# Ledger of designs, part 19: miniprotein binders against D-amino-acid oxidase (daao-1)

Target 1, 310 residues: D-amino-acid oxidase (daao-1), of Caenorhabditis briggsae (a8xj44)
Amino acid sequence: IQERIPDSVVTIIAEKFSPNTTSDVAAGLIEPYLCDDDVDRVISWTKSTIQRIQEYMNEGNPGAESQEQSGYWLQSVKSVPKWLEVMKNVKILTGNELKMVAKRPEHKFGIFYTTWYLEPTPYIKWESDKFLKNGGKIKNSKIQKIEDVEKEFGLFDVILNCTGIGARHLIGDNEVFPTRGQILKVKCPSVKHFFIDDQFYALLNDTTITLGGTADRHQWDRTINPKISEKIFQENCKNIPSLRSAQVISSHVDLRPSRVTVRLEAEPDSKVIHNNGHGGSGITLHWGCALECVELVKKVLAGKPGISKI
Short names: E, the ipSAE of ESMFold2; O, the ipSAE of OpenDDE; V2, 0.75 times the mean of E and O plus 0.25 times the DockQ between their complexes.

## First folded at step 10 (miniprotein)

Design K3 (from M9 with Q43Y E65L; at its last look DockQ between E and O 0.22; V2 from the best seeds 0.00; counts 0 for: pae O 7.2 > 1.5, placed apart)
Fold by OpenDDE base, look of step 10:
Structure K3 (fold): chain B 310 residues (1-310), chain A 103 residues (1-103)
Amino acid sequence: as target 1 above (310 residues)
Amino acid sequence: STEQARDMIKRAHELMQEAKDLINKGDPLRAYRILYEAERLMYDAKEIATRGSPDIVERLIDTALRILSEALRLIEWGNPELAREMLKRAQELVDEARKILES
């Protein structure tokens, strides 16, 4: 918003901030997952996000690195996802190539490709620093209802709802539901490629590997299930045998704010704009969605000259 | 109760069939929504089934849920026909689970 609407005063209100948010524990792989049914829109958002990540990479922030990673995507069903068009070095594995990589009978189809990963915490810091530098404000508060925002912080010209799972209570969006994901963070320096199949994934980060995982829809339990953790570890070891020597660092459970479709829209005759329900694709889609939000904000602000409070 | 789980599974199976029919009719979006409901029912059934049913039932439900998730994803990415094929397998698993619960 600040970059596209220079005469705006933007305030972020949140109960929790990095490094204590759901985004902070994300794997950070750029790949759409459990998102919208509008494929072209999702691809567009993804492309925009990739561009932002490339910008982030080019600035060369120490300790805040995003990099490319390559690996294998194996599936039990032959299907070529459309989002592969935004990936690099895409290769559909031949039968012989697949035989060399397959670890399970279910691995019947495979693709090798290159994508990007983003360490969420450093990236959020980078974005936040820019935000603050540009005059943005951050307020720590738990808002119960959307109507309470203006009561507590004064009048706004536009209110953006990016509350994730909180949207159920904040605005009564009952279409938002949790998708429970449990993951492991491990250290295994010898692993150089990601490996994703129908059920499990090993995704590379800067110093750790994210092993996953579950995607249990409509599950609210945030408690780590040790049996699930063990399953995640053992099954990923089957895919990548070198993981047997990995050091388990931590386990995490997150509730991904999910909807049937991403809700990116302005309420009719309202100053409220929603940007919610990204599911597991929050990082993948965040910048593209933000850009579209800007356009919605501009529409809402049409005819309101001067400094806008958002 | 086991009976409740059975009923939920039966309903989920019906929804899966309906979704397949909708895909065949060229309405994958509606199929998607129906499958969403089926998935929810299956999760509810799983919760009940873990309380007194044979372990195999839970495993069957888990596998079916995995397939449902993938089918939903395929519809999202414009491959409803393949989703339909996957749903056939999901239905088989659901039927097997139902039969066990009836025994």
Scores: ipSAE 0.014, ipTM 0.305, lowest interface PAE 7.2, mean pLDDT 83
Fold by ESMFold2, look of step 10:
Structure K3 (fold): chain B 310 residues (1-310), chain A 103 residues (1-103)
Amino acid sequence: as target 1 above (310 residues)
Amino acid sequence: STEQARDMIKRAHELMQEAKDLINKGDPLRAYRILYEAERLMYDAKEIATRGSPDIVERLIDTALRILSEALRLIEWGNPELAREMLKRAQELVDEARKILES
């Protein structure tokens, strides 16, 4: 908002900030899941995010030097989704190439591609520093009801709701539900390509690899299950044998804010705008969704939501 | 209510078939929406089965529900074709449960 609405004063209110957020432990690979019923919208959001990453890279920031990574997606049933058009170096593996990388009988089709990778903590710091230098305000608070924002912090012209799963309670968005995912962080510098199949994945961070995973819809339990961690590790070792020498760092459980469609809209007759429900694609879509939020903010400030011009 | 559970899993089976047809026609987004409703019906049917149906019916519904949940994940991940294959298995389990409830 600051960059596109120059005279605005923006305040961010959150219970947790980087480096202590769920986003700080994410893999950061640019990979659009189908999280909305409009594929072209998802593609557009992804392209906008890539542009922002390129701006981050061009400023020479710490952690920006290696933002492209390549890897393999192996499948038991062939699928070539439209969003691959956003990626670089997309190659459908030939039968001979597939045999060289396949590790399981179910690896029957393969795609190699290059995408962008974002180390979350340095990037969030970069965005946060720009926000603060432009006069942005940050407040640490847990908001239980959206009405309480103005009671505690004063009146605002527009309120943006980016609360993820919290939107169920905060504003009654009952279509948001958790998808429980368990991941394992390991250190194994010899692995140079990400590897994804129908069930498991290994995604590269700068110094670690995120091994996953599970996707348990409607599950709220945040307790790490050691049997699941062991399975994730052993099954990824089958896909990438060099992982057998990896140093295991940590396990994590996240509750992804799943929704049938992303909610990016202004509340009728209200100053509240919603930007929620990105599932596992939050980083991939963040900037594109933010740009659409700017347009919604402009409409709310002009009084256009709920008022027609003659 | 055995009658309610039977009707719910019969409807879920029909929705799964419609979703498979939509995937074949290249419309996985509509298939996802339909399968979301099928998932809700299967959860409701499992709840009813827990209270008054044979344990085998609950187990069949639970297994089919897990397969259906995986099919939904696969569509989200861009692999609706594999989801279609998994729905065949879920439909078989639902049909088995329905036959037991009809007897």
Scores: ipSAE 0.200, ipTM 0.622, lowest interface PAE 5.8, mean pLDDT 76
ESMFold2 (binder alone), look of step 10: mean pLDDT 87; pTM 0.869

Design K4 (from M9 with G78R; at its last look DockQ between E and O 0.68; V2 from the best seeds 0.00; counts 0 for: pae E 6.0 > 1.5, pTM E .786 < .8)
Fold by OpenDDE base, look of step 10:
Structure K4 (fold): chain B 310 residues (1-310), chain A 103 residues (1-103)
Amino acid sequence: as target 1 above (310 residues)
Amino acid sequence: STEQARDMIKRAHELMQEAKDLINKGDPLRAYRILYEAERLMQDAKEIATRGSPDIVERLIDTAERILSEALRLIEWRNPELAREMLKRAQELVDEARKILES
């Protein structure tokens, strides 16, 4: 918003901030989930996000580096997803190549490609620093209802709802539900490629590997299940045998704010714009969605002169 | 109640078929929405069946529901083709359950 609407005063209100948010524990791999009816729209958002990540990479951030990551995606059936168009070095594995990589009878089709990964915490810091430098404000507050925003902080021209799972309470959006994801973080320096199959994934971060995982819809339990952790570990070891020597660092459970479709829209005859329900694709889609939000903001602000509070 | 369960199962089967068709057309997200409805129907049917149907019907519905849930996950995780295959299996189980309820 600040970059596209320079005459705006933007305030972020949140109960929790990095490093204590859902995004902070994400694996950070750029790969779109099917979270919107329009696949092309999802791809467009992804492309925009990749561009922003490239900007982040080019500025140079000591201790906060993002890089390309390559690896294998193996499937039980032949399927070439459309989102591969945004990836680099895409190669459908030949029969011989597949034989070299396959670890299970279910690995019948495979793709090698290069994508990007992003360490969420450093990235969020980078964006936050820019935001603050540009005159943005951050307020730590728990808002119970959307109506309370203006009561507490004054009148706004536009209000953006990006509250994730909190939207159920904030605005009564009962279409938002949690998807419970359990993961492991391990250290295994010898692993150089990601490995994703129909059930499990090993995704590389700067110093750790994220092993996963589950995606249990409508599950609110945040308690780590040790049996699930063991399964995640053992099954990923089958895919990547070297993981047997890995050091388990931590286990995590997070609730991904999910909807059947991403809600990116302005309420009719309202100053409220929603940007919610990204599920596990929050990092992958965040910048593209933000750009579209800007356009919605412009529409809402049409005809209003002067500096706008957002 | 048995009749209600049968009708729910029938509708769920129809939704599964529609979802497969949508996947084949390259629209897995619409398929997801439909399957979500099917999952709800299956859950409701299971509850009804537990009260008045043979145990085998409950088991079939339960298994089909689990497969359906996995299919939904697979769509989310970018493998709609595998989801389609799972849906086929779920439909078979649902059909078997329906036949038992009709007997």
Scores: ipSAE 0.024, ipTM 0.430, lowest interface PAE 3.7, mean pLDDT 83
Fold by ESMFold2, look of step 10:
Structure K4 (fold): chain B 310 residues (1-310), chain A 103 residues (1-103)
Amino acid sequence: as target 1 above (310 residues)
Amino acid sequence: STEQARDMIKRAHELMQEAKDLINKGDPLRAYRILYEAERLMQDAKEIATRGSPDIVERLIDTAERILSEALRLIEWRNPELAREMLKRAQELVDEARKILES
């Protein structure tokens, strides 16, 4: 908002900030899940995020020049979704190429492509530093109700709700539900390509590989299950044999804020705008959704009705 | 009642067919929304079936519900075509359960 509404004063209120957020442990690969009823809108959001990553890369930040990543998506039933059009070097594998990569009988079709990734913590710091440099304010607080924001912090012209799974409590958005995902982080520098199949994935970060995963709908348990970590490791080793020598670093559980569709809308007759429910695609969509929020903010400030998704 | 469970699984079968058609037309998000409703119906039908339906019907409904839940995961995972294939099997199980309940 600061960049597109220059006279604005923006305050971020959160209980936790980077490096202590769930986003800080995410793999950061740019790849949309199905999360909105308009594929072209999701593609547009993804393109906007890619542009922002390119700005981050072009500013010469440490490690930014290595933010492109290539790899394989192997499938038991052929799927060539439209969102691949935003990726680089997309290649549907021939029969011989597939034989060179396939590790399981169910690996019957394959796509190689190049995408981008973000190291979450350095990227969030880059955005946060720009935010603060431009006069933005940060406040550490846990808010129980949206109504309490102005009691505690004063009057605001617009309030943006980006609270993830917390939106169930904060505003009663019962369409947000957790999708429990357990991941394993390992070190194995010899692995140079991501690998995704119907059930498991290995996604490359700068110094680690994120192995996953699980996606248990409507599960709230944040406890790490060692049997699940072992399964994630062993199954990824079948896909990428080099991982057998990997150094296992840590396990993590994430409750993804899943919703049937992303909630990107203004509350009727209110100064509250919602940008929530991104599931596992939060990083992929973040900048595009932020740009749409700017348009909603402009409409709320002008007194116009908020934009509703139909 | 078993009549209530039968109506629920009949409706869920119809929703699964509609979702398959939507996937074929390239609209997997609307398919996902419809299948979310079908999942709810199957969960409710299973609850009713445990109280009074034959054990075979309860097992058929339970198996179909699990397949439907996996189809929803696959649509989220970006493979709606595989989900469509799995829905064929879920529909078969639901139809088998429905025919038993009608007899």
Scores: ipSAE 0.115, ipTM 0.573, lowest interface PAE 6.0, mean pLDDT 76
ESMFold2 (binder alone), look of step 10: mean pLDDT 84; pTM 0.842

Design K5 (from M9 with G78H; at its last look DockQ between E and O 0.55; V2 from the best seeds 0.00; counts 0 for: pae E 6.5 > 1.5)
Fold by OpenDDE base, look of step 10:
Structure K5 (fold): chain B 310 residues (1-310), chain A 103 residues (1-103)
Amino acid sequence: as target 1 above (310 residues)
Amino acid sequence: STEQARDMIKRAHELMQEAKDLINKGDPLRAYRILYEAERLMQDAKEIATRGSPDIVERLIDTAERILSEALRLIEWHNPELAREMLKRAQELVDEARKILES
């Protein structure tokens, strides 16, 4: 918003900030999930996000690590997903190449490609620093209802709802539900490629590998299930044998704010714009969605002269 | 009851077929919604089967439910084609379970 609407005063209101947010525990892999009726729209958002990540990478900020990572995606059937068009170095594995990588009978088709990973915490810091430098404000507050925003902080020209699971209470959006994901973080320096199959994934981070995982819809339980952890570990070890020597660092459970579709829309005759329900694609889609939000903001602000409070 | 379980898995099978058709039409999101309903039905059927149905039926329903859950995940990852293949397997298991319950 600040970059596209320079005459705006933007305030972020949140109960929790990094490193204590849902985004902070994300694996950070750039790969879109189904979250919209239009796959091309999702891909477009992803492309925009990749561009922003490239900018982030090019600035070379200390502690702000994002890199390309390459690896293998194996499947039980031949399928070439559309989202591969945004990836780099895409190669469908030949029979011989597949034989070298396959670890299970179900590994019957494979793709090698390059994508990006983003460490959420340092990235959020980078974006936050820019935001603050540009005159943005951050307020720590728990808002119970959207109507309370203006009562507490004064009148706004536009209000953006990005509250994730909190939207259920904030605006009564009962279409938002949690998807429970459990993952492991391990250290195994010898692993240099990601490995994703139909059920499990090993994704590289800066110093750890994220092993996953589950995606349990409508589950609110945040408690780590040791049996699930063990399964995640053992099954990933089958895919990457060197993981058997890995050091388990931590287990995590995250409730991803999910919807049937991303709610990216302006309410009719309202100053409220929603940007919510990204599920597991929050990092992958965040910038693309933000850009579209800007356009919605501009529409809402049409005919309002002067500095806009957002 | 056994009859209730049979009806549930029959409905689940119908939903799976409908979902496959939707995937073929390029509407994986609607397929996802339908499959979610099917998953719930399969879970309910599993609970009923554990109480009064042959053990084999329970196992078939359990396996089918697991496959269905994976299919849902695959759709989420923009891989509806693979999900469709899994749904075929789930349907076979459900059909087998239904036949046993009808006998």
Scores: ipSAE 0.293, ipTM 0.634, lowest interface PAE 2.0, mean pLDDT 85
Fold by ESMFold2, look of step 10:
Structure K5 (fold): chain B 310 residues (1-310), chain A 103 residues (1-103)
Amino acid sequence: as target 1 above (310 residues)
Amino acid sequence: STEQARDMIKRAHELMQEAKDLINKGDPLRAYRILYEAERLMQDAKEIATRGSPDIVERLIDTAERILSEALRLIEWHNPELAREMLKRAQELVDEARKILES
C-alpha cells in the first residue's frame, strides 16, 4: 500500500511480529500449491513475488540470502502442472535420468526444475524496515472482532484482513481451516538439491534443510510428535541417503491457514478488504496478492464521498 | 444412527465418482471443491459409526476418510492423477461398509 499509494497512512495491527510468526519457520521455497481455482491468477501472483525477491537480492542485504535452488520432483503418477512455466530449467526426466535419482518403486516419473527461495526472517525484516521508514505504524494487539479495530485505534478509510486462521473467529470465515504440518530442520551441507515426492520433501535453506512433511487437514494440535519427526527423517534419508549423517537441529509444528480458495476481495458496501487463506503458499503468493490489494484499496477509496480519486 | 451413516457414505461415494470424472476431464479445481464436501460427510459418518456401528464398519469408514484426505492433499500438490487412483480405493472401502450396513 505505501509504495503504490504514497499519500496513505498505513497501520499494521498484529498479535505477533517477526521473528515469532509462522512465516519465520517456513522453508521459503517459491513453489505454488493449489490454493485458488484460477491457475492463471496463481501464476501471476507468483511472478510478482519472484520480482520482489529479486529486488531484495539486488540490494545486497545483510543476513540470510535469497538464491536459486534446483532439485527433483518424483511422482508415482505423471503430472506436469501449468505453474511449472514460472520455473527455470524445467526438464522431464528421461528413463535413464530417472533411474539415477529414483529411490523408491513409486518414483515412476520425475521433473527437474529451478526456483527461488528466501530466508523468511531477514526478508520480513527488510520489508518491515521499509514500511517503518516510509511512515508506517505498527500496533501489537490481539483483535477479537473486526469492529473493535476502530473502537481501539480510530477510524480507518480501509481495513485489510490478513488474519489467517484467526479469520474464523474475527469475521466468521469458516472456510479457512488449519492444515497441521510438522517439519524437521537439519544441517547437511553435502545436499545440494531439493527433493520432493508424493509424501516427503527436503527443501534447502541457507544453512539448514527443512525436511517434511505432514499435511493433516483440520488438525489443531500444535504439539511436536517425536515419532512423526523420526518418520520424516527416516523417509527423507531413503530419498537422500546423505542425510543419514545430518545434524538434527529442531522440530516445528505450524497450522497453515488453508482455504478452498484464497480470499482476495472487497466486502460489498464495506471498507473491509480480505487477503487471506494462502495455506502453504503464503510466501510464494504474498507480493502478487499485495499488489491486487492495492487495486482493491484504490477502488474502495474512489467510491467514498469526499475522498480524492486515486 | 446406522441409517444416517449409510446415507452419508453413499453420498460421499457419489461425490468421489463425480470428482474422478472431473479429474479425467482436466478440471481438478472443481474436483477439489466436490471432494471437500465428501471429506466432511466421511468425517460425520465416522463419528456416527463410532457410536453404533460394528467395529469393522467404523474401521472401513476411518480408512476411507484418511485416503480421501490424502487425495485432497495430492490435488493440492498438483498430482490429481494419483488422487484419482486413491479415490478408487476409498470408494471400494465405502462400498464394503455400505454392504455390511445394509445386511
Scores: ipSAE 0.106, ipTM 0.591, lowest interface PAE 6.5, mean pLDDT 76
ESMFold2 (binder alone), look of step 10: mean pLDDT 84; pTM 0.840

## First folded at step 11 (miniprotein)

Design L1 (from K2 with G78H; at its last look DockQ between E and O 0.82; V2 from the best seeds 0.00; counts 0 for: pae E 4.6 > 1.5)
Fold by OpenDDE base, look of step 11:
Structure L1 (fold): chain B 310 residues (1-310), chain A 103 residues (1-103)
Amino acid sequence: as target 1 above (310 residues)
Amino acid sequence: STEQARDMIKRAHELMQEAKDLINKGDPFRAYRILYKAERLMQDAKEIATRGSPDIVERLIDTAERILSEALRLIEWHNPELAREMLKRAQELVDEARKILES
């Protein structure tokens, strides 16, 4: 917003901030999940996000590096997703190549490609620093209802709802539900490629590998299940045998704010704009969605010259 | 009521069939929407079944719901073909539950 609407004063209100948010524990792999939106729209958001990541990479922030990573995507059935068009070095594996990589009978189709990963915490810091430098404000507050925002902080010209799972209470959006994801973070320097199949994934980060994972719909339990952790570890070891020597660092559970469709829209005759329900694709889609939000903000602000409070 | 639960699972079965057809037609997005509705129906049916249906019906509905949830996940992960296979199993369970409720 600040970059596209210079005559704006933006305030972020949240109960929790990095490093204590759902985004902070994400694997950071750039790969969109299928959402009930136009596939081309999802791809467009992804492309925009990749561009932003490239900008981030070019600034060369110490300890906050995003990088390319390559690896294998194996499936039980032949499927060539459209989002591969935004990836690099895409190669459909031949039968012989597949035989060399496949570790399970269900690995019947495979693709090698290069994508990006983003360490969420340092990235969020980078964005936050820019935000603050540009005159943005951050308020730590728990808002119960969206109507309370203006009561507590004064009138706004536009209100953006990016509350994730909190939207159920904030605005009564009962279409938002949690998808529980449990992951492991491990250290295994010998692993150089990611490996994703129908059920499990090993994704590379700066110093750790994220092993996953579950995606339990409508599950609210945030408690780590040790049995699930063990399963995640063992099953990924089947895919990547070298992981057997990995050091387990931590386990994490996140509730991904899920919806049948991403809700990116302005309420009719309202100053409220929603940007919510990204599920597991939050990082992948975030910048593209933000850009679209800007356009919605501009529409809401149409006819209102001067400095806008957002 | 038992009748409500029966109607719900019947509708869910129909939706699952429609979703499979859509997947076969190469439209996983519409399939996803339909399956989402089916999932909601199955959840509601489960709640009703706990009040007046045989235990076996509840178990069947619960299992079918779990499979349906997994199918939805698979579509999200760009594997609608595998989701279709899961839906077949869910339909079988739902059919069994319906038959019991009709007896």
Scores: ipSAE 0.272, ipTM 0.649, lowest interface PAE 2.0, mean pLDDT 86
Fold by ESMFold2, look of step 11:
Structure L1 (fold): chain B 310 residues (1-310), chain A 103 residues (1-103)
Amino acid sequence: as target 1 above (310 residues)
Amino acid sequence: STEQARDMIKRAHELMQEAKDLINKGDPFRAYRILYKAERLMQDAKEIATRGSPDIVERLIDTAERILSEALRLIEWHNPELAREMLKRAQELVDEARKILES
């Protein structure tokens, strides 16, 4: 918002901030999930996010890394989605190439491609530092009702709701539901490519590998299940035998804010704009959705008797 | 009641068939929206079955609901063709549960 609407005053209100957020443990791989009926819109959001990551990379930020990585997506039934058009080096594996990579009978079709990834914590710090440098404000508070924002912090011209799963309670958005995912972080420097199949994935970060996963729709339990962690490890070792020598670091659970469609819209006759329900694609879509929010903010401001914020 | 659970799983079966047809027509997003409704029906039917239906009916409904949930995940991952295959199995389980409830 700050970068695209000059003279705006922006305040971020959240209960938790990096490095203490669920996003800080995400793998950070750029790949879109199905989250909207307009595939071109999802692709556009993804392209915008890639461009922001490239800006982050080009600034040479110390201790914060974004890199390209390549790997394999193995499938039991062929699928070549349109979003691959934004990736690099896309190659549909030939029969001989597939035989060299496949580790299971269900690995019947394969795609090799290059995408981008980011380390979430350094990236979030980079964005936060830019926000604060431009005069942005941050408040640590848990908001129980969206009405309470103005009671506690004063009047705003626009209120942007990015609360994820919390939107169920905050504004009664019952279309948002949790998808529970459990992951395992390991160290195994010999593994050089990501590997994804229908059930499991291994995604590379700079010093660790994120092994997953589960996707339990409508499950709220945040407790780590050690049997699930063991299964994730063993099944990924079947896909990537080198992982049997890996050092296991930690397990994590996240509740992804799933929704049938991403909610990126202004409330009718209201100052509230929603940007929510990204599921497992939050990192992949974040900048593109943010840019679209700017356009919604402009429309809300244009529809009011007052035309400026403090 | 047993009649309510039977009607819910019958409707869920119909929605699954409609979604399979939409996948065949190349419209996986509309299929996803329809299957979301079927998922809610199956969850409601399972809750009713837990209270008063034979144990095997509850198990059939639970298994079908889990397969349906996996089909929804596969569509999210842009693999609607595999999801369509999974839906065939879910429909079989729902039909078996319905036959038991009708006897």
Scores: ipSAE 0.270, ipTM 0.659, lowest interface PAE 4.6, mean pLDDT 77
ESMFold2 (binder alone), look of step 11: mean pLDDT 83; pTM 0.836

